# Designs tried in a protein design chat: VH-VL binders against C2 domain-containing protein 2 (C2cd2). Part 27

Target 1, 194 residues: C2 domain-containing protein 2 (C2cd2), of Mus musculus (Mouse) (e9q3c1r45to238)
Amino acid sequence: EPDELRRRESDTLLSWILTRDSWGNQWQAAWVTALNYEAEKRGGPLRLSFQKDPRPQSLQLTVEKVSSVVKSTQEKVVICHVVGETLQFLVSAGPASATGSECQLYDVHLSPFHLKVEFHMEEKREDIQIRWSFTHVPETAIKIQPQAPGEKQALGVNMLSEALEDLFKHLVNAASPSVFLSTKPTQVKEAQSL
Short names: E, the ipSAE of ESMFold2; O, the ipSAE of OpenDDE; V2, 0.75 times the mean of E and O plus 0.25 times the DockQ between their complexes.

## First folded at step 14 (VH-VL; framework fv_patecibart)

Design M7 (from L4 with heavy chain S105T; at its last look DockQ between E and O 0.32; V2 from the best seeds 0.00; counts 0 for: pae E 7.0 > 2)
Fold by OpenDDE, look of step 14:
Structure M7 (fold): chain C 194 residues (1-194), chain A 125 residues (1-125), chain B 107 residues (1-107)
Amino acid sequence: as target 1 above (194 residues)
Amino acid sequence: QVTLKESGPTLVKPTQTLTLTCTFSGFSLSTSGVGVAWIRQPPGKALEWLAHIYWDDDKRYYPALKNRLTITKDTSKNQVVLTMTNMDPVDTATYYCAHEYYDDTGEYTGAFDIWGQGTLVTVSS
Amino acid sequence: EIVLTQSPDFQSVTPKEKVTITCRASQSIGSSIHWYQQKPDQYPKLLIKYASQSFSGVPSRFSGSGSGTDFTLTINSLEAEDAATYYCHQSSSWPLTFGQGTKVEIK
């Protein structure tokens, strides 16, 4: 039936998008945006700012255990496991009252990256909006380290790192990243070549 | 076996808030694809969908009543709660909660396969 | 919202006759139409899902057809126990909507 075909096409498209080489960049960008939003919303004594790590990342994301639920003709939820080696961010952290110069930059690493994720896909005209959230964080370790390796980790830095780890866990759980994808004919052709 | 049962006050005064609870068994709102809806029916009139909640806590409301409706779930208790503010005599109806049918493929959702018996709520001074 | 219009509103039918109820959607909904039977003082019971799929336990005399905007519920041979109000329901888009109902009485 036409509706079934459309749904299958949507699944194929989503799968294709998630396996694209550029997906990692989009994924990270979306997370950065969402994390910044949550950080701002939460507020608190620490000011956090997230940014993409410009260093090369071995982020090869794969999707496993895919299931889907149709909520409407234009809405579909895809539940899957997103697997990767490491997800990296930069985080600037400092007192909320501090000036930019008082903030310390940290490397944040999620490793291994194996998360159960729910993707909400909504078709809007020729575009697809994809929102996601973590359902379960099985065994992902979060490591936070100062970006400058040479700086002697003062006791204060270690305490801050621990606090940041907890805060980061909270923010990750609260965040709902999203991407907006255009389904232009060129993308469809590329998907058909798979 | 899937069962649903509505509970709450059967008499509400105008401007008061109605709180109804749907207690269900035979399924879990932690299961992917599961949804529960509230549907009402004024005496002698047609069915009207009010709100819907999914396993992932996604909520949907009838737009005309959105500002008056809140739907929540307690997965651990197998309960869905509907609140409706500023009740009016026009809101007098039998209120149903219903389970949304889904298959293992997730391709067919939206039909309400199992309903509660309904609870008549009368709004009167 | 999608408006569902049923026809007729009321029908008085002799037992063993064929009953046809129509539901028209204000826009195309594919096959996302469902049919319910409601007897007096009872909750609605699902008869047909997705235009033509019979629900479990539903007698074979009930059938559904249609796609797009026009849908039909058919009772091939009306039984006395089939006296009820029948509703169509769409799940294609939000908000979910129902038809106004068709009351079937036994003549």
Scores: ipSAE 0.448, ipTM 0.781, lowest interface PAE 1.4, mean pLDDT 86
Fold by ESMFold2, look of step 14:
Structure M7 (fold): chain C 194 residues (1-194), chain A 125 residues (1-125), chain B 107 residues (1-107)
Amino acid sequence: as target 1 above (194 residues)
Amino acid sequence: QVTLKESGPTLVKPTQTLTLTCTFSGFSLSTSGVGVAWIRQPPGKALEWLAHIYWDDDKRYYPALKNRLTITKDTSKNQVVLTMTNMDPVDTATYYCAHEYYDDTGEYTGAFDIWGQGTLVTVSS
Amino acid sequence: EIVLTQSPDFQSVTPKEKVTITCRASQSIGSSIHWYQQKPDQYPKLLIKYASQSFSGVPSRFSGSGSGTDFTLTINSLEAEDAATYYCHQSSSWPLTFGQGTKVEIK
């Protein structure tokens, strides 16, 4: 019975967090930041740069499993496994050589995708750290396409799709995006009475 | 089956640094909710918790020993390492590493469900 | 730091009799207490987690109860193999702490 109560509390908190504007708005930025960090750290002859996609995007997540880990009476971690329909990125790729200056823009799609999401909470703090990582499942398809049909291919690159796919898989596997969300509502000016 | 085994020197001199390695199998320290702790027991005395490391690299230390203790992990080798500086004869004890359990609900309660056999470390000139 | 005080320090008990061991916390810890059995020259083994939940493979004669500051481990019919030292352990607050132990012997 305590297990069911903790699960219900965790489900309520998770639902509240997932419906907040701050989480949805920070999602893409956190992914882009984490992926670019890993790309810079790894280096190599093929340069990748992940970008925010200005086009409207839908984030639809289904929660499959929710659990919690109590580290102390003041510290709790809620762990959930989520699945989404499509995870997409805008990626600029090109040679890292000193002469190479042309880059090709690609749309990268993962469908479906699975994540492990951790919500780290401490009683004395007014924020929650949310950290997530990609989990590999056989059903995930990766599609890499030039942003529009008819765009010129990168100069001197005829194996780019294969190399890009392999590098992308590596970077996604290594990245662990994170955000901090405030649990405090935004301030509102006090109403003044006459 | 979860197993843990402690390894390292069994004799150290006062002021030396002790390094103990916990090698484990049957679980991964990359799994959410999993932790490994170090606990010691001086001969004929009670158990004393020393340090903890979790899957998310959160680390905890007994406050009076914090400046003497360092805990690290190598998830690819299934190892946790405890370093304790400035050893003193009062630190003579059996040192255990222990798995912190992750039940089927993912609830972490801080219980130590599986222990290593322990290694006696004697601090003497 | 939360101090756990066990009582008694030592018991000599006739087989088949009921054994009661108490653990008192210096402040409320809810149900975040766990019990271990340690036989001579062996590592500790978990018996009861979270005050009253039996760990897998633990004989049904072992049970735990309590909440807040007062906790009890009960062995409802002592067997010879139960001679050991028993420890309580709290996971409510850092640092984690253990009781001083209760040694149970066969009379």
Scores: ipSAE 0.036, ipTM 0.641, lowest interface PAE 7.0, mean pLDDT 80
ESMFold2 (binder alone), look of step 14: mean pLDDT 91; pTM 0.939

Design M8 (from L4 with light chain S91Y; at its last look DockQ between E and O 0.02; V2 from the best seeds 0.00; counts 0 for: pae E 18.0 > 2, placed apart)
Fold by ESMFold2, look of step 14:
Structure M8 (fold): chain C 194 residues (1-194), chain A 125 residues (1-125), chain B 107 residues (1-107)
Amino acid sequence: as target 1 above (194 residues)
Amino acid sequence: QVTLKESGPTLVKPTQTLTLTCTFSGFSLSTSGVGVAWIRQPPGKALEWLAHIYWDDDKRYYPALKNRLTITKDTSKNQVVLTMTNMDPVDTATYYCAHEYYDDSGEYTGAFDIWGQGTLVTVSS
Amino acid sequence: EIVLTQSPDFQSVTPKEKVTITCRASQSIGSSIHWYQQKPDQYPKLLIKYASQSFSGVPSRFSGSGSGTDFTLTINSLEAEDAATYYCHQYSSWPLTFGQGTKVEIK
């Protein structure tokens, strides 16, 4: 019973997000920023740079589990595990000594992908903070394809795959990407300077 | 106190279907993030994970046995049922059910923190 | 699937001595590993979560360490009741797999 209500509420929140015109761009931009920050902070044997994928990407998200609903007099937090079919992004990668022009661009697909998504709502607040992180589960496959498959590869695919898995696990424990989405428009009269 | 107990036949003939029931108390599959797994152990050998089912009916099976396994739950009776078809002498093992969970942060723990006592199932003619 | 290889397969140890059990994964699993203890004729019991976190009620003489591919379970001062088979278990990739076990006996 309470778990059925939590699932229905999470489905409603996800449906609401999917109706936002800019969700995909806000999500993607925040994700790329967080990944680049974490990659730069950690360092390591590979130079990684994530890029916004200009190609359209459909995020077909389904609530798999609702893990908790925290409520106080001032706030409500819904935490759920979300599954999607495929997440695509671009990564420029090379040895740590490489410059930008020495790195190669790779298409990376996660399928299926799993996220922990947090919806933070406060009483009398008209926006919702949405935070997310990768949930590492055994079934997620990482598919890596160089954008120039006929050229000499500076890195082995397994080496890049290992670096990405390590990065994603740290993103779970470090700064999670987040956005704020307004739940309603504000109507404020503005003086027009004409 | 949380407990689990396996029940079902202890002797099965080759090709027959095994049906095992895990009856538990102290928790409910109405609770978000809770699941039950089946693990077996052939005599003198290592543990083998078979399947699990979670409160929201999410199910997973060991791939090589996927076509032989079916896991279901009855939340009202606090039961989980494992069915395994086409039994073979190599399937002789002690079968355990165990409690699984997602932690308070919503992350899959992969941990089997509470186990039943197990039931030995022998497959022989 | 990920193969977990434990070492040694068997260890006979004088009481109060240190026991070290290793588990090597066939590929990196981060810290997605647990340890279980199975005493003779008993069901397994969870000992260590996430490579290094003791489960509730586990004596302080048990500790775990490692990340990536190499993991260690340590019993600092072996007690008689610690005679058991110990299993590592990974949850990094499907299917979930266990190591082959390490049997620890009291000399």
Scores: ipSAE 0.000, ipTM 0.462, lowest interface PAE 18.0, mean pLDDT 78
Fold by OpenDDE, look of step 14:
Structure M8 (fold): chain C 194 residues (1-194), chain A 125 residues (1-125), chain B 107 residues (1-107)
Amino acid sequence: as target 1 above (194 residues)
Amino acid sequence: QVTLKESGPTLVKPTQTLTLTCTFSGFSLSTSGVGVAWIRQPPGKALEWLAHIYWDDDKRYYPALKNRLTITKDTSKNQVVLTMTNMDPVDTATYYCAHEYYDDSGEYTGAFDIWGQGTLVTVSS
Amino acid sequence: EIVLTQSPDFQSVTPKEKVTITCRASQSIGSSIHWYQQKPDQYPKLLIKYASQSFSGVPSRFSGSGSGTDFTLTINSLEAEDAATYYCHQYSSWPLTFGQGTKVEIK
């Protein structure tokens, strides 16, 4: 049936989109935005600010086990496994009362990551909003290290790193990143090459 | 085999709250894509969709009754609960819970293939 | 909400005759419509999905057609056991809605 074919085509298209390098960039940006939002919302004695790691990242995301549910003509849920080797962020951390100069910069690494993700897709006019959350976080190692190798890992730094790790886990679980995809014809040309 | 069964009071007084429980087997609300709906039917009248709950705890309500309806799930018990506040004689109906159908290709149809037998709820003073 | 209007509300039909029930949607819903059969004191049973696909176990005499706003359920040769009320249902948009039903009786 035409509708079934359309659904399959849509799923294939989405799967392809999620494997694109451009998606990787959007993925990271969306996470940074969401994490900052949650960090601000949570508040607390530590001020956290997330930013994109400017260093070249070989973020190769693969999507596996894709399934989809159509909730309406404008709403679709896609469940899949997102697999990657390393996801990197920078996080500035310091006392909430501290000035920007008193914050220390940390490298945050998620490696490897195999995530079960639910994508909520909503069509809004000419755009598609995709919001996602983690359903299961299999054995992903979170490593947090000061960006400056020369700074003496004082006992205080280790404690802070541990605290940051826990906080980061919490923020990741609470965050709901989103992206907007334009359905304008210029982007469809890439899809036609499939 | 998928089965659903509605349980709860069959008699409710006006202004009271109705609580119905749907107990099901043969499927799990932890399974991606699974959904359960409540649908009612006044005697001799048409079917009316009330609420829907998905595996991901997404909930949908009939807008005109949204302020009176609450749907929840207990995945561990294979139960879905519907509460409806401020019941009125006009709410007298057979209440059904229903399972959303998955086709052979794994696609969700939006159709309800299996229903409970329904429970008649009478609202009367 | 999308309103589904069935026609007729009631019909009395002689066995072996053809029965036609129509369902009109207030707006286009593609093929996002299903048909149910409900016999007295029973829950509705799925007959046709996606406007034209027969559900498992449904006799071949039942068929569905249509797209957009106009849909039809057909019983090619009515059997006595087909006496029931038939409902169309759309899932294209929230809220989910049903037609008012068409009662088919055996003459």
Scores: ipSAE 0.019, ipTM 0.609, lowest interface PAE 6.0, mean pLDDT 84
ESMFold2 (binder alone), look of step 14: mean pLDDT 94; pTM 0.950

## First folded at step 15 (VH-VL; framework fv_patecibart)

Design N1 (from M6 with heavy chain T31D; at its last look DockQ between E and O 0.03; V2 from the best seeds 0.00; counts 0 for: pae O 9.3 > 2, placed apart)
Fold by OpenDDE, look of step 15:
Parts: structure tokens; sequence; C-alpha cells
Structure N1 (fold): chain C 194 residues (1-194), chain A 125 residues (1-125), chain B 107 residues (1-107)
């Protein structure tokens, strides 16, 4: 009852936070990090390197259908739907045996996306660690385009693109990004993450 | 590969100030999420956390010793320095610096994955 | 501060036997408990992070469990090389604290 009210308030606050542009930036950074980690961990014939696109990106995310489960006084699980128009990443891809010069740069687009996300929130030493993963990725279109169409694309570019798409689908489901939120707004950690 | 090494005096007189330096490699204190801690262990006793410093220069101290402890970093030298004033024989211990684990996935565990070998500091007249 | 109490303080165990070490926190800390192994004249080595996650390179015979206030480190089949002192550590609240340690000796 009082706990339910607090939960509701926390959910509302979380929803608000998740819609902030600053969160979007943090999210993207964490996402890239997680994707790279998973890509490296998986290994395989393709080497992938994800980067945040240095170009101005507009990431507008909407959070819907927020529900939460309190596991402990320090741990909370939040499930929600994240809806967005376009999520873009820059990806360097090439054979695992290739040198950096043999890798091609691709624009990867998720558009549109409607994802079910599970957030694991844990209070740690006056900070909140938020880890999340996609639990359901229905009908998210992945578009992969070479960043430089004029570059001599090897005959196998189409095959590579397909392979990359499949790999990316897997990585999206496997990646578990993490961010840190300071409970003290004056802390540098929060400011630096913005 | 992450490595840490403690350096400083191994003998300190009572009331004097101890200055220990942790020199590390394999990571940078300019990297987000990085933290380095000092932990001591009296002979035959348990571990005791003393201080912690983050990449953003956020500092944490053991409350009971806060007035005696100062932790600083020199990012350019890959060093963390601990000063402890008014040393007493009870402060005799092996002093460790340790790296807080932060994996490539962004997971923050709070665990110390890599430690220095430690340096025994004896406080004696 | 959060007080971590380990049990037992000492145990002598025959090789291949199961070893169980408990760590109780004075308050709930979720899963923010870590386990270290320390051999004589060595620095502590991380075994288990976040209550149940094995650290890289740690033998599979080591495992951790628990949440809230009660945590357990288990050595499924004790090896001679496992003779050491084991410490639990919490990172949930400042100040960081350690258990008093559990010394495991081989019979």
Amino acid sequence: as target 1 above (194 residues)
Amino acid sequence: QVTLKESGPTLVKPTQTLTLTCTFSGFSLSDSGVGVAWIRQPPGKALEWLAHIYWDDDKRYYPALKNRLTITKDTSKNQVVLTMTNMDPVDTATYYCAHEYYDDSGEYTGAFDIWGQGTLVTVSS
Amino acid sequence: EIVLTQSPDFQSVTPKEKVTITCRASQSIGSSIHWYQQKPDQYPKLLIKYASQSFSGVPSRFSGSGSGTDFTLTINSLEAEDAATYYCHQSSRWPLTFGQGTKVEIK
C-alpha cells in the first residue's frame, strides 16, 4: 500500500528519466560498449567494432507499460517497452583475420523499433547501477548500409551485410548494457555521464 | 594486463606520516568507471578498507580514519597516493592497493579483481 | 557500517570433501558480496563476484550463492591447493567492509 505508492512513484520517475536526452546519450554509449563486448566474446569469422556515430543523432525514445518487481531493498527489476524511430550505430566489419584496413564501415539502423526491455537496478554505494537487456525484439528492421557507397565493395559485400545483420540481431538480444546513476546530483560521475 | 605495485617506507615512527604510492599499469584513471582502493591487513588479521578514489576524483574514506587519510591521484603518472598521519603501532599492517573491477560490458561489481603485492609497514619507535 | 560475520572461523577438511563457508551481513546488501582467497604471504585473489558469479580463471569447484543477508561460498571438492583464508566483502554501502575470514586447512 505505502510500498505500492512508492513503487508507482519510482516507476513514474524512471519513465521520465528514460525519456531524457541525457539518458539517450548514456544509453547509446552503454549500448555500443555492450555490443563490442558481446561481439568480441562471440568471436567468429567477422570482426565487429561498434562506435557511436560522431554525427549529431536524434534519439527519441518513448517508454511505455512500465512494471516493476522489487527483489530486495537494493535491487529492483523494471520491465517496459521502449519505442523509437531510429537507432543508428557505426560499425566496422571485416574478416577476423583482416587488418584494420580491410574492414568496411557500415551504418546500422534499427527502425522502427519497439522493444521489451528488462532493467535491473541495483543500489551500490550511493549509486544506482542499471543494467538492461532486450527480452523481446519483435519486427525490428535492421538496415545496414555502407557508409561510403563509393568505396570498392568486395563482391561479397551483400553476403557480408546479411551476415552482419544476423549477427547484429543476435548481439541485440545478447548485449547487456550498464550505466551508473548517482543519487547525488552534484557528483561528477553523473555529470560526466550526461 | 593490469598490475599494481605499492611503494613507500616500510618503517615509520609513531606520530609520523606515512606516504604510500601505488603505481599501476594496464588501465588509466582517466577512464570512466575506474577506481583504486587502499586496503590494509594487520599481521594475522582481517582486511580493512581505507580509502577509494575514482577517475572523477571522487574520494571515499573509512570514517574512523578519515581525519588521518588523504588519497590522491596523478593520472599522468598512473599513480595513486595514500597519506596517513599520526601513525601508531596499531597501524602496522600490509598495505595493498587494488583495482576495482569494471568489465568491458560495463558491469560494475565493486569487487577488487587485481591487487598489488602489498607492502608491510611497521610502526615502531 | 555493515558488519560481515563469517562462519566458521576455522575448519580442517579432508581433501575431496565439500567445504561450506557462510557470510552474514548485518543488513541486507542484495547481491553485493564478493569472495576472496588469500594464501599465506600472498595478496587476496578474487573468486566470486556479485554473490554467485565466478571470476575468470577460478576453478569450477568454487561457487557462491545467497542474497540479502546470508551468503555462502562452496568448494565442492576440496583440493590441497585450496588451503587458504577466505574473506567475504560487501560493496553495497560505504564504508566497504570485509568478513573476519575463514581459514581452511587440509587434514
Scores: ipSAE 0.013, ipTM 0.580, lowest interface PAE 9.3, mean pLDDT 84
Fold by ESMFold2, look of step 15:
Structure N1 (fold): chain C 194 residues (1-194), chain A 125 residues (1-125), chain B 107 residues (1-107)
Amino acid sequence: as target 1 above (194 residues)
Amino acid sequence: QVTLKESGPTLVKPTQTLTLTCTFSGFSLSDSGVGVAWIRQPPGKALEWLAHIYWDDDKRYYPALKNRLTITKDTSKNQVVLTMTNMDPVDTATYYCAHEYYDDSGEYTGAFDIWGQGTLVTVSS
Amino acid sequence: EIVLTQSPDFQSVTPKEKVTITCRASQSIGSSIHWYQQKPDQYPKLLIKYASQSFSGVPSRFSGSGSGTDFTLTINSLEAEDAATYYCHQSSRWPLTFGQGTKVEIK
């Protein structure tokens, strides 16, 4: 029964998030920002630049595990481990010394993908900070496909794909995007009281 | 399995800055729900909580000491660092770092389940 | 800030007798109180968390009770190795605070 109550709380909060226009408008930008920050911080000979993908994406998330942290009587963090079917990123890649003509766009697909999602709530505030990060990346299948035909044969195609995949795995493990979502106190209080 | 150990100078002169390092193993500060605290104990006196850092880099300080304390972490080295400025003889104490963690039962946290062995810091001229 | 007041400050008790230590909070803290044992020249060790939940490896002679503002640590049959100072600690509100301690020694 404690597991059932905790699952119902997380389902309510996830449902609320998935229906908010502010979430739909912000999650991809927050992710792209966090990934580009990690890419710039790392540096190195291969440069990645993440872009917002204009194609619609539906995040079909299944809750696997719920826990919570109470930092005080007024501050709570709900932690959800979730899994989704497929996630896509649009990535520009090329040597760090390269001009624009040497960079190419790739579609990067992760399937399945696992996230740790944290909902940071304070009794006095009327917003929620949502932070998330990848988990289980080694077991996630990563598929990297160029968007358009190009002169990639001048480089070792298999080796470039392997280097790109390894760099992508590193960056997703390091990134922890976040957003703040405004909410009505009743919706937040109801979710917290489950 | 979980262990913590404090390191740093044992003698500090008044007005100097104290820097203490907590090196730990058996957990990661990237794990959700994990926190590390610094607690001190003046000789023969009670325990005093000083500062706390969580996995999400949320930092808490005892209010009267907030302007003198800085807590940071380095998850790649499994370290938490406490810096305390403008040391005074009244700050002579044993300094401990301690672990805090949530379990899956949804139990409230705040208990310090594992402690370091402590390091005595003496502040004298 | 929540003040925790322990009673008594000191007890001298013969072996096998019962020890009772109280901790009173200046405001309600629900069950967010924890008990520690500190022997001379040692680091503190967690005994009881959340008022009544025994930590792993703690002898069954230790128990905790209470809610709200009044909490009790009980040692049902004192052993020589239980001579120590005992502290309560609240995690309900920042800043975190400890009681002043209760020293228990063998008579």
Scores: ipSAE 0.155, ipTM 0.677, lowest interface PAE 5.6, mean pLDDT 82
ESMFold2 (binder alone), look of step 15: mean pLDDT 91; pTM 0.933

Design N2 (from M6 with light chain S32D; at its last look DockQ between E and O 0.34; V2 from the best seeds 0.00; counts 0 for: pae O 6.6 > 2)
Fold by OpenDDE, look of step 15:
Structure N2 (fold): chain C 194 residues (1-194), chain A 125 residues (1-125), chain B 107 residues (1-107)
Amino acid sequence: as target 1 above (194 residues)
Amino acid sequence: QVTLKESGPTLVKPTQTLTLTCTFSGFSLSTSGVGVAWIRQPPGKALEWLAHIYWDDDKRYYPALKNRLTITKDTSKNQVVLTMTNMDPVDTATYYCAHEYYDDSGEYTGAFDIWGQGTLVTVSS
Amino acid sequence: EIVLTQSPDFQSVTPKEKVTITCRASQSIGSDIHWYQQKPDQYPKLLIKYASQSFSGVPSRFSGSGSGTDFTLTINSLEAEDAATYYCHQSSRWPLTFGQGTKVEIK
C-alpha cells in the first residue's frame, strides 16, 4: 500500500522535525507567548503568567494521521495528531490586583497528551510563518500542582487548581502560537512529499 | 458517500439578489481540511470559479465579482450559502457547488472531486 | 490571474485513436493542475489531479503529464463514451481558473 507507506514516512519526518531542539525551543516559546496573550485577553480576577519550564525536556512525540491542504503556492495547512507523554510549563497565578509577591507558582502538566493540530503555513518574505492551534484535545489532561506547596497554599490549593484547570483548558484551545522557519515553500512541499 | 445539491430560485430579475444554498452530506465543514466552492457555467461556455469557503471560515472570492458575492456556511445544517447581488442577464448560468478533495492519507488538495448536479439560474426581466 | 489556454478547442476523433489535449498556463504553476470531463447536461467529473495523478475510478486510458506551464491530458484509446468537453483547472493561485475547454467528438 504505497499511500500508507508515504503517510508513515511523512509522519516520521514530521515527528523528527518536531523533536529538533531548535524547533522545540521555538515551539515552547511560542506557546508560552500565545498562552500569555490569551490569558491577558481574557482578563478576569486572576492574573496568569506562563513560563517555560527551565528543566530540560525531552519530548517524545508521535505524529499520526498527517494530511495537508494547499490553499496556494504560498499557503498550506497541515493537519496531524501529535501524541506525547508529557508537556510541562510553569504558571504564576494570583489576584489581578495583587503584586507579584502574592502570586503563586504552579507546575502544569499535560500528561498524556493527544492533540489534533492544524499548522497554517504561509510564506513571509524568505521565511515561512507557521501558526498552529489545537482543534481537538480529547485525551489531554491538565494537572496543576503548586511548585512549592506551603502552608498558605494547602487550604485552597485544590479549589484553585480546579478553577485553573478549566481556565487552562480554555486557554490551550484558544491559543494560536506562531514561529518562523527559514525555509521556502518549495522546500516544505518537497519535504512533505517525502 | 459525499453528495451536494444546489437549491434556490431558477429565475431572477435583473438587479435582484440571488441566494443559492448548497446542502451536502457525507462530510462536515467542521472537519479540518474541508472546503466547498461555488462554480458557475454559462450555457455553452467554460467554468468560472466564484467563491470558496473552508472549515475554518476562511473565504475566497473571484476578484471581479467580489463586491457582489458572499459565501457563508452553516455547519449544523451542512449548508453553504452563496449570495450574489445585482444580477444581470450575463449572470445566467448553471451554478454548481463542489467539494474540494481532501484525503486523510496526506494527499494534497485543490481539485474538486464531487460536484452537485447544478442549478440553472436564468436572469430575465 | 493565471490564464489557462487549452488546445485544441475542438477535435473530432475516430474511436481507438489517441487523443491529446494541451493546457498552457500563463505562468508556472508547478503541478497544480487538474483535469475534468464534462458530458452534456452533466456536472464536471474529476479525471486527473495534480497533473498526473489519476482520480479513483478513472479508466487507465486517461493520463496526465506536464509541469510548470505546459500540461497534457491523453486518452490513449478513445472510446465512444469519452465524447465530452475537457477542462483544465489550476489551484496554484487565487483566483482559481479554468481553461476554455476542449470538446472531443466521435467521428
Scores: ipSAE 0.021, ipTM 0.616, lowest interface PAE 6.6, mean pLDDT 84
Fold by ESMFold2, look of step 15:
Structure N2 (fold): chain C 194 residues (1-194), chain A 125 residues (1-125), chain B 107 residues (1-107)
Amino acid sequence: as target 1 above (194 residues)
Amino acid sequence: QVTLKESGPTLVKPTQTLTLTCTFSGFSLSTSGVGVAWIRQPPGKALEWLAHIYWDDDKRYYPALKNRLTITKDTSKNQVVLTMTNMDPVDTATYYCAHEYYDDSGEYTGAFDIWGQGTLVTVSS
Amino acid sequence: EIVLTQSPDFQSVTPKEKVTITCRASQSIGSDIHWYQQKPDQYPKLLIKYASQSFSGVPSRFSGSGSGTDFTLTINSLEAEDAATYYCHQSSRWPLTFGQGTKVEIK
């Protein structure tokens, strides 16, 4: 069945990508960069600043739908829709006029999360562009918790949390992060002689 | 179900800029894999591909006309716009927009399965 | 740029006879060729995709074959409504190109 073959190909691509050193170093940074770009572009009285989370984050992804586009004999895009259990961001929020002392750090969790992932491949290039975007579904729960002391209530149950949630949704929907991964194996250098 | 329609001026003077709009329904250019092309046909002559735009905003132009053509999309209006500068009588043609075929196996191709009715543009003094 | 050359430019054919139209590509394009039918004052309609795959709703008398550089569109028994100009089109490489067309008329 073509659908089964495409699912196996996508599972293999995802597994390969998740084990690449370049991926591990870059995916979160790319997402943070794209989100901060959208935040800067939007502006407004409330400023969000996304930070790379140094804590380990397990990505257990399931492929739901796969398709592909052949633009020429040398250019192909594989498109898959994936679901993961939990995604976490560190977000600083405060008034746009704040100097930093009035900003509060928050942990933002999305569970489950849905992504559209595109693998842009060109035969003569030695890298693959991976481009992804968030897909909104009603079942995705967003939880916002202050990371540092100073706020007594969970933000998920008051008006400020609701405003932060709406702004976060807007930025995530607008962002389209990407990463370039090399398709060449890492080279093995000759042993050095002393 | 899927439809496309070309609109714009039918008479243009030499050196003027032509702007054509393709308005479509039954699909979205936000859908991964979807593309729209512009193709023209001078009276009694063969078809000539001009430009292409994909859902990911990838744009392609016929090389000899690249410096005269601009293709853009507005996904909120379901529109693709072609602009062609410095029109000449040799550019007199019927201009079509066309949808790129969607394969049931999930592979999108370069075949044009649905075409607009076309609009004749005459370039004359 | 890949040039598609169709042969013949023109055919006048008795009803119910077989019509053969060829398309030759200047470089190998695998099976990335498509055929269109255009009746007078109408927009083109897709007949065959990928050299040999019939598009939905196309009569079985239309068939395509070939790979590489030489392709054929066949109408096994010509009907009156088949009078039209036929174009081949390649999607293998940019820029996309069409053949010059083959006009088929009823004799």
Scores: ipSAE 0.416, ipTM 0.735, lowest interface PAE 3.2, mean pLDDT 82
ESMFold2 (binder alone), look of step 15: mean pLDDT 91; pTM 0.936

